# Miniprotein binders against q6w4x9r395to579: the designs that were tried, part 28

Target 1, 185 residues: q6w4x9r395to579
Amino acid sequence: GHCSLEGGSFVTTFDARPYRFHGTCTYILLQSPQLPEDGALMAVYDKSGVSHSETSLVAVVYLSRQDKIVISQDEVVTNNGEAKWLPYKTRNITVFRQTSTHLQMATSFGLELVVQLRPIFQAYVTVGPQFRGQTRGLCGNFNGDTTDDFTTSMGIAEGTASLFVDSWRAGNCPAALERETDPCS

## First folded at step 21 (miniprotein)

Design ej10
Fold by ESMFold2, fold request of step 23:
Structure ej10 (fold): chain B 185 residues (1-185), chain A 82 residues (1-82)
Amino acid sequence: as target 1 above (185 residues)
Amino acid sequence: STTRLRIEFRDISEEQAKKVEEIIRFEAEKSGVDVEFEYHDGRLTVEAEGSPYAIEWFLYMVRLRLWWEMDGVEIYVIKVES
């Protein structure tokens, strides 16, 4: 399964459902029992212009009981706040420079993350088939059906991306609906 | 049915407790979980009540956000009752 986070806050889910949102927060991108140590992949979005509708990805975070790996648009990779030289390897995670503009986080548990650092910070998430039907977050539920990809953290299928996205906030942040509906954006 | 959850944080300052409470209130609101707090002498006790699913997700998110946002704060699950 493939999920992408691209410029202008565009997301394509594991079930190939595209959407866009405007929010400044940390969000659950992918959570699954297949991730060890209660792990989650998170996406950090921040304001990228003068308009409230101008937000972009600034970091991707892999967080578990054992790891706090941050890959930021500043090209700095940290674990638990400590900057790391690449290639960086733990028991089950390896982060390395794939090309001059791309970093890769490879894991033994079926998660792969490729981060484009330049010209625009973007992320591409790949998960193995064992994740099918067992994911939640901004990348959707990976069940082969696009009609319920906007299922909130409380299990409610929504018709709009904004309500879905706001349910996955992992921070005390304003709801994205305010930014999406601002006529002066 | 409902699940009741009691958790504690030990040896934390009033300032740390306020930050923990802010996280927990937000997650409780999102999950439809009712919470009550008591802070006394470095110990913050939280009583939470909601559906089994809401309590499970609430606790997961509280742990995750504490790992992400705070250092040196440990959560102790004292009781889970259905």
Scores: ipSAE 0.767, ipTM 0.895, lowest interface PAE 0.8, mean pLDDT 87

Design ej8
Fold by OpenDDE base, look of step 22:
Structure ej8 (fold): chain B 185 residues (1-185), chain A 82 residues (1-82)
Amino acid sequence: as target 1 above (185 residues)
Amino acid sequence: STTRLRIEFRDISEEQAKKVEEIIRFEAEKSGVDVEFEYHDGRLTVEAEGSPYVIEWFLYIVRLRLWWEMDGVEIYVIKVES
């Protein structure tokens, strides 16, 4: 399964459903029992301009009982809040520079993350086949059905992205705005 | 079916308790969980009620957010009744 966060506010789910939203919050991208230690992958969005519709991805966070890894454009920060030199390695997670503009987080449990730092901060999430039908969050449920990707944290399938996205907020923040857009924009 | 959850925070300041309450209240409202709070002498007690599925998620998201936003705050799950 491949999930992408591109163009500042565009998401493509594991089931290849595209949507766009504008929010300034931290959202759960991926939560699954296949992630050890109650792990979750999260995305941090912030304002990128004056308008409320000008929002962009500013960081990706992996959080579990054992690890806290924050990947931003400028640095990788871990549990103690200090920036780490790469490669950074834990028990089952490795963060390293893939290219001059890309970082990669590799894991032993079937999660891969590639982050494009420049010119636009973007993220690409890959999960193994063991995650099929067992994922939740903005990246969807990875069951091969695009029609139920907008399932909320309460297990309710929504027709639009607005309530879906808001249900996966991991912070006290206002509701997100939804707008259809070209994936290439 | 209804599940009742009781969680406690110990050795927590009044200021910390207020922040915890804000987080929990937000998640409770979002999830449709009924919650009650009681703070007394460094202990915050939270009672929550909802369906089993909702309470399970509620507890997870609260733990996650507290871990993310409030390092050092420990949750004690005191009672779960279904």
Scores: ipSAE 0.783, ipTM 0.907, lowest interface PAE 0.6, mean pLDDT 93
Fold by OpenDDE base, look of step 21:
Structure ej8 (fold): chain B 185 residues (1-185), chain A 82 residues (1-82)
Amino acid sequence: as target 1 above (185 residues)
Amino acid sequence: STTRLRIEFRDISEEQAKKVEEIIRFEAEKSGVDVEFEYHDGRLTVEAEGSPYVIEWFLYIVRLRLWWEMDGVEIYVIKVES
């Protein structure tokens, strides 16, 4: 499964459903029992301009009972708040420079993350087949059905992205604005 | 069916308790979970009730956020089916 966060406010789920939202919060991208130690992948969005529609991804966070890895737009990688030099290795996670503009987080448990640093901070999430039907968050449920991708944290399938996105907030932040838009348009 | 969840925080200051309550109350409201709080002498007790599915996620997200936002705060959990 491939999930992408592009163009500042566009998301494509594992099931290839595209949508758009404007929020300035931390959101759960991926939560799954397949992630060890209660792991979750999160995205941090912030205001990039004056209007409510000017929002952008500013960091990606992998959080578990063992690690708190942050990849930020300023090309700083931290774990538990400490800056780390690349390549950085933990027990089952490696963060390294893939190209001059891309960082990669590789794992031993079927999660891969590629972060494009410039010109736009973007993220690409890949999960193995063992994750099928077992994912939650903004990246969807990876079950091959796009019609139920907007399933909230309460297990309710929504028709639009608004309540879906807001249900995956991981902070005390205001509700997001949303528009179901094809990022390829 | 419903699940009753009791969460306890020990050796927590009143200031910390307020922050924890803010986090939990937000998540409870978002999840449709009924919550009650009691703070006494360094101990914060939280009672939560909801369906098993909702309580499962509620507990997860609370743990996650507390770990992220409230370093050093220890959480104790008791689950009771009702």
Scores: ipSAE 0.790, ipTM 0.910, lowest interface PAE 0.6, mean pLDDT 94
Fold by ESMFold2, last read:
Structure ej8 (fold): chain B 185 residues (1-185), chain A 82 residues (1-82)
Amino acid sequence: as target 1 above (185 residues)
Amino acid sequence: STTRLRIEFRDISEEQAKKVEEIIRFEAEKSGVDVEFEYHDGRLTVEAEGSPYVIEWFLYIVRLRLWWEMDGVEIYVIKVES
């Protein structure tokens, strides 16, 4: 399964459902029991201009009981807050520079993350078939049905991306609904 | 049906407890979970109630956010009743 975070806050889910959203928060990108130690992949979005519609991806975070790996512009930071020399390796995870513009996080548990650092920060998530039907978050539920990919953290299928995205906030951030009237965001 | 959850945090300062409460209150409001707090001398106790699905997510996301946003705070699950 493939999930992508591209350009001006565009997402394509594991079931190939595209959407966009505008928000400034940390979001649950992928949570699954297939990730060891209660792990999750999170996406950090920040304001990139003066308008509410000018937001962009600034970091991707893998977080579990054992690991805190933050990948942002030209740095990888772990639990102690120090930038790490690449390649960075744990028992289950290797982070390395794939090219001059791309980093890769490879794992033994079926998750692969590729981060494009330049010209714009983008992320590409690949999961093995064991994740099918076993995912939650902005990348959807990976069940082969796009009609319920906007399932919220409460288990409710929504018709708009904004309600879905707001439910996956992992931070005390305002909901965007009161300022956003576009039904196709 | 409903699930009732009791969790606690040990050896945390009043300042840490306020931050934990802010996280938990936000997640509870987002998920429709009813919460009550009690802080006594370094121990914060939280009583939570909601549907089984929502309580499972609530506990998960609270713990994840604490790992992400705070140091020196550990969650202990005392009781889960359904």
Scores: ipSAE 0.799, ipTM 0.906, lowest interface PAE 0.7, mean pLDDT 87
Fold by OpenDDE base, last read:
Structure ej8 (fold): chain B 185 residues (1-185), chain A 82 residues (1-82)
Amino acid sequence: as target 1 above (185 residues)
Amino acid sequence: STTRLRIEFRDISEEQAKKVEEIIRFEAEKSGVDVEFEYHDGRLTVEAEGSPYVIEWFLYIVRLRLWWEMDGVEIYVIKVES
């Protein structure tokens, strides 16, 4: 399964459903029992302009009971608040520079993350087949059915992205704006 | 069915309790969970009620956010009744 966060406000789920939203919060991107130590992948969005529609991804965070890894455009920060020199390795996670503009987080439990740093901060999430039907968050549920990708944290399938996205907020922030569009258009 | 959850935070200040309450209240409202709070002598007690599904997520996200947003705050699950 491949999930992408592109163009500042576009998301394509594991089931290949594209949508767009504008929010300035931290969101659950991927949560699954397949992630050890209650792990979750989160996406941090912030304003990039003066209008409400000018928002962009500014960081990706992996958080578990054992690890706290923040990948931003400028640095990689761990749970002790220190910026780390790459490659960074701990237990079952490795963060390293893939290219001059891309970082990669590799894991032993079937999660791969590629982050494009420049010119636009973008993220690409890959999960193994063991994650099928066992994911939730902005990346969807990875069950091969696009019609139920907008399942909220309450387990309710929505027809539009607005309530879906808002249900995955992981911070005290206002509701996001949404527009279902093709990020490849 | 309905699940009742009781959690506690111990040795926390009033200021910390207020922040915890803000986080929990937000998540509770978002998930349709009813919550009640009581703070007394450094202990915050939270009673939560909802469906088993939403309570499971509620507890998870609260733990996650506390780890993310607040340092040194320990959560204790005291009671879970269904």
Scores: ipSAE 0.854, ipTM 0.942, lowest interface PAE 0.5, mean pLDDT 94
Fold by ESMFold2, fold request of step 23:
Structure ej8 (fold): chain B 185 residues (1-185), chain A 82 residues (1-82)
Amino acid sequence: as target 1 above (185 residues)
Amino acid sequence: STTRLRIEFRDISEEQAKKVEEIIRFEAEKSGVDVEFEYHDGRLTVEAEGSPYVIEWFLYIVRLRLWWEMDGVEIYVIKVES
């Protein structure tokens, strides 16, 4: 399964459901019992300009009882707040520079994260088949059906991205904006 | 059905307790969980009530946010009743 976070706050879920949202917060991107130590991937979005539609991804965070790995747009990788030289390896996670513009986080538990650092900070999440039907968050539920990918943290399938995204906030943040006339980029 | 959750935090300051309460109130509002707080002598006790599904997520996201946002704060799950 593949989930992408691309410029302009575009998301494509594990079931290939595309959507866009606008918000400034930390969000649960992927949570699953397949992630060890109660792990989750989180995505951090911030304003990139002066309008509501100008938010962008600024960091991706893997957080568990054991690790707090932050990959940020300033190209620094930290674990538990300490900057790390790459390649960086734990028991089950390796972070390394894939190319001059891409970092990769590889794991033994079926999660892969590729982060494009330049020209635009973007993230690509890949999960193995063991995750099928066992994911929650902005990347959807990976059940093969796009009609219920907007399932909130309360377990309610919504028809709009804003209600869905709002439920996955991991911070005391204002509600995200979902709809507007599409601006010129 | 309804699940009742009792958690506590031990040996935390009033300032730490205030931050924990802010996180928990936000997550409770978001998930439709009813919460009550009691702070006494370095101990914060939280009683939470909601559906089994939302209580499971509530406990998870509260722990995750505390790991992310705070140091030196540990959750003790005292009771889970359905």
Scores: ipSAE 0.802, ipTM 0.905, lowest interface PAE 0.7, mean pLDDT 88
Fold by OpenDDE base, last read:
Order: structure tokens, then sequence, then C-alpha cells
Structure ej8 (fold): chain B 185 residues (1-185), chain A 82 residues (1-82)
């Protein structure tokens, strides 16, 4: 499964459903029992301009009982808030520079993350087949059915992205704006 | 069916308790979970009620957010009843 966060406000789910939203919050991107130690991948969005529609991805966070990794455009930060030199290695996670503009987080448990730092901060999430039907968050449920990708944290499938996105907020933040568009069109 | 969850926070200040309550209340409202709070002498007790599905997520997200936003606060699960 491949999930992408592109163009500042565009998301494509594991089931290849594209949508757009404008929010300034931390969101659950991927949560699954396949992630060890209650792990979750989160996306941090912030204002990029003065209008409500000017929002962008500013960081990706992997959080578990044993790991805290924050990847932003400027640095990689761990549990104690310290910036780390790359490559950064834990027991089952490695963060390293893939190219001059890309960082990669490789894991031993079937999660891969590629982050494009410049010119636009973008993220690409890949999960193994063991994650099928066992994911939730902004990247969807990875079950091959695009019609139920907008399943909320309460287990309710929504027709539009607004309530879906808002249900995955991981902070006390305002509601997001939505616009369902194909990022490739 | 309905699940009742009781969690506690121990050795926390009144200020910390207020912050915890803000986080939990937000998640509870978002998930359709009913919550009640009691703070007494450094202990915050939270009673939560909802469907088994939403309570599972509620507990997870609360743990996650507390770890993320309040590193020094530990959560204790006292009871889970269905």
Amino acid sequence: as target 1 above (185 residues)
Amino acid sequence: STTRLRIEFRDISEEQAKKVEEIIRFEAEKSGVDVEFEYHDGRLTVEAEGSPYVIEWFLYIVRLRLWWEMDGVEIYVIKVES
C-alpha cells in the first residue's frame, strides 16, 4: 500500500483515493496493530499563508511507546527534543538521507517512509501486505475498497473527507476544510 | 453494548489535571464518549462510557496524546467493564 501527502494539502490513500483538505493540526496518518509498541504515524500541518486555504505539511511524526521521531524540513528530533545526526538508528527503525532532497525512514516491521524536504515538503508512506485491512487514519483502511476509505475513528464511513479528516485530529485544533480533487489532474 | 472505562492520574497538580481534562474532553466529544472527572489531592479520576469500539480508540488516542503533549504524566487503567 502506498499513501502520499503532496502539494501541501493533497492526500492519496493506500487504496488510491485522492482528496484534499486544509487543516492546521496533527493528524493520525497511519495506525495499525501491525505497528509495534502501539505505534502511529502522524502528519503535522500548519498555516503557510494568511488564508484558511493556505496550509501545508510541515512535519511527519512516528510515535510509539519506545520511539519518538519527528521529521521536519530542518531537522530530525527524538524523544528528548534533540536534533540527531543522520543516519539515526534505533532497534528497528533507521532514518537516513536517501538523496540530497529526500530522507527515508526504514523499519523492520513493514513500514517505509520517504520524505521530500525540498522544494515542497512531501511524504510517501509504504506498508507491506500484512497491513491489508488493518490500517486507519488519513491514509485509509487499505482494503481495496475506495468507497469506505473515509472511515472515521468511530468506525463510520463518511461520504466526504471533512468529518473523516477531523476525526483523526490528534490535537485540540479547529475543523479542517475539504475539497475532493485529484492531485494528478 | 456499552463499555465503561476508569482511568486514573496520580501525583499530578491541579494545573496538570486541567490540561489532562482538556485533552480527554476533546477526544471524548470527538468520539462520542461520555466522560466524568474527579480531582482530589493529586489524583484525577476519569470515568468514560461508550461502545467497545470507540472506547478502544479513545483510550489509545488519549495515551498517545498524553505521551506526546505531557511526558511526565502517567495513565493508570483501573477498570474496563462491558
Scores: ipSAE 0.862, ipTM 0.944, lowest interface PAE 0.5, mean pLDDT 94
Fold by ESMFold2, last read:
Structure ej8 (fold): chain B 185 residues (1-185), chain A 82 residues (1-82)
Amino acid sequence: as target 1 above (185 residues)
Amino acid sequence: STTRLRIEFRDISEEQAKKVEEIIRFEAEKSGVDVEFEYHDGRLTVEAEGSPYVIEWFLYIVRLRLWWEMDGVEIYVIKVES
């Protein structure tokens, strides 16, 4: 399964449902029992400087009982706040520079993260088939059905991206701005 | 049905307890979990009540946020009952 976080705050879920949001917060991108040590992948968004309301991805965080890995748009990788030289390896995780513009976090538990550093900070999440039907967060539930990909942290399917996104906040931050026009189909 | 969750934080300062409460109140409000707090002599006790699914997520996200936002605070799950 593939989930992407691209410029302009666009997200495409594991079930290929696209949406856009703007908010200044840390969000749960992916949570699953398949991630060891109660792990989660988080996405940090901040103001882009283009407008007062527009936000963009500024960091991706892998957090568990054992790990606190931050990959930032300033090209610094930290673990528990300490900057690391690449390649950086733990028992289960390797972070390395794939190209001059891309970093990769490879894991032994079926999660792969590719971060594009330039020209725009973007992230691409790949999970193995063992994750099917077992994910929660901004990347959706990976159940093959796009109609319930906007399932909130309370387990409620919503019709708008903003309510869905706000439920996945991992910080005491204000609700995302809800001014995007909902497309009709 | 409903689930009741009792958790404790031990040997924490009043300042740490306030920060923990801020996190828990936010998550409780977001998820519709009813919470009550008691802080006494370095111990913060939290009683939480909600649906089984919501309580499971509440406990998970509280733990995750504590790992992300704070150092030196341990959560002890005392009781989970339905």
Scores: ipSAE 0.784, ipTM 0.900, lowest interface PAE 0.8, mean pLDDT 88

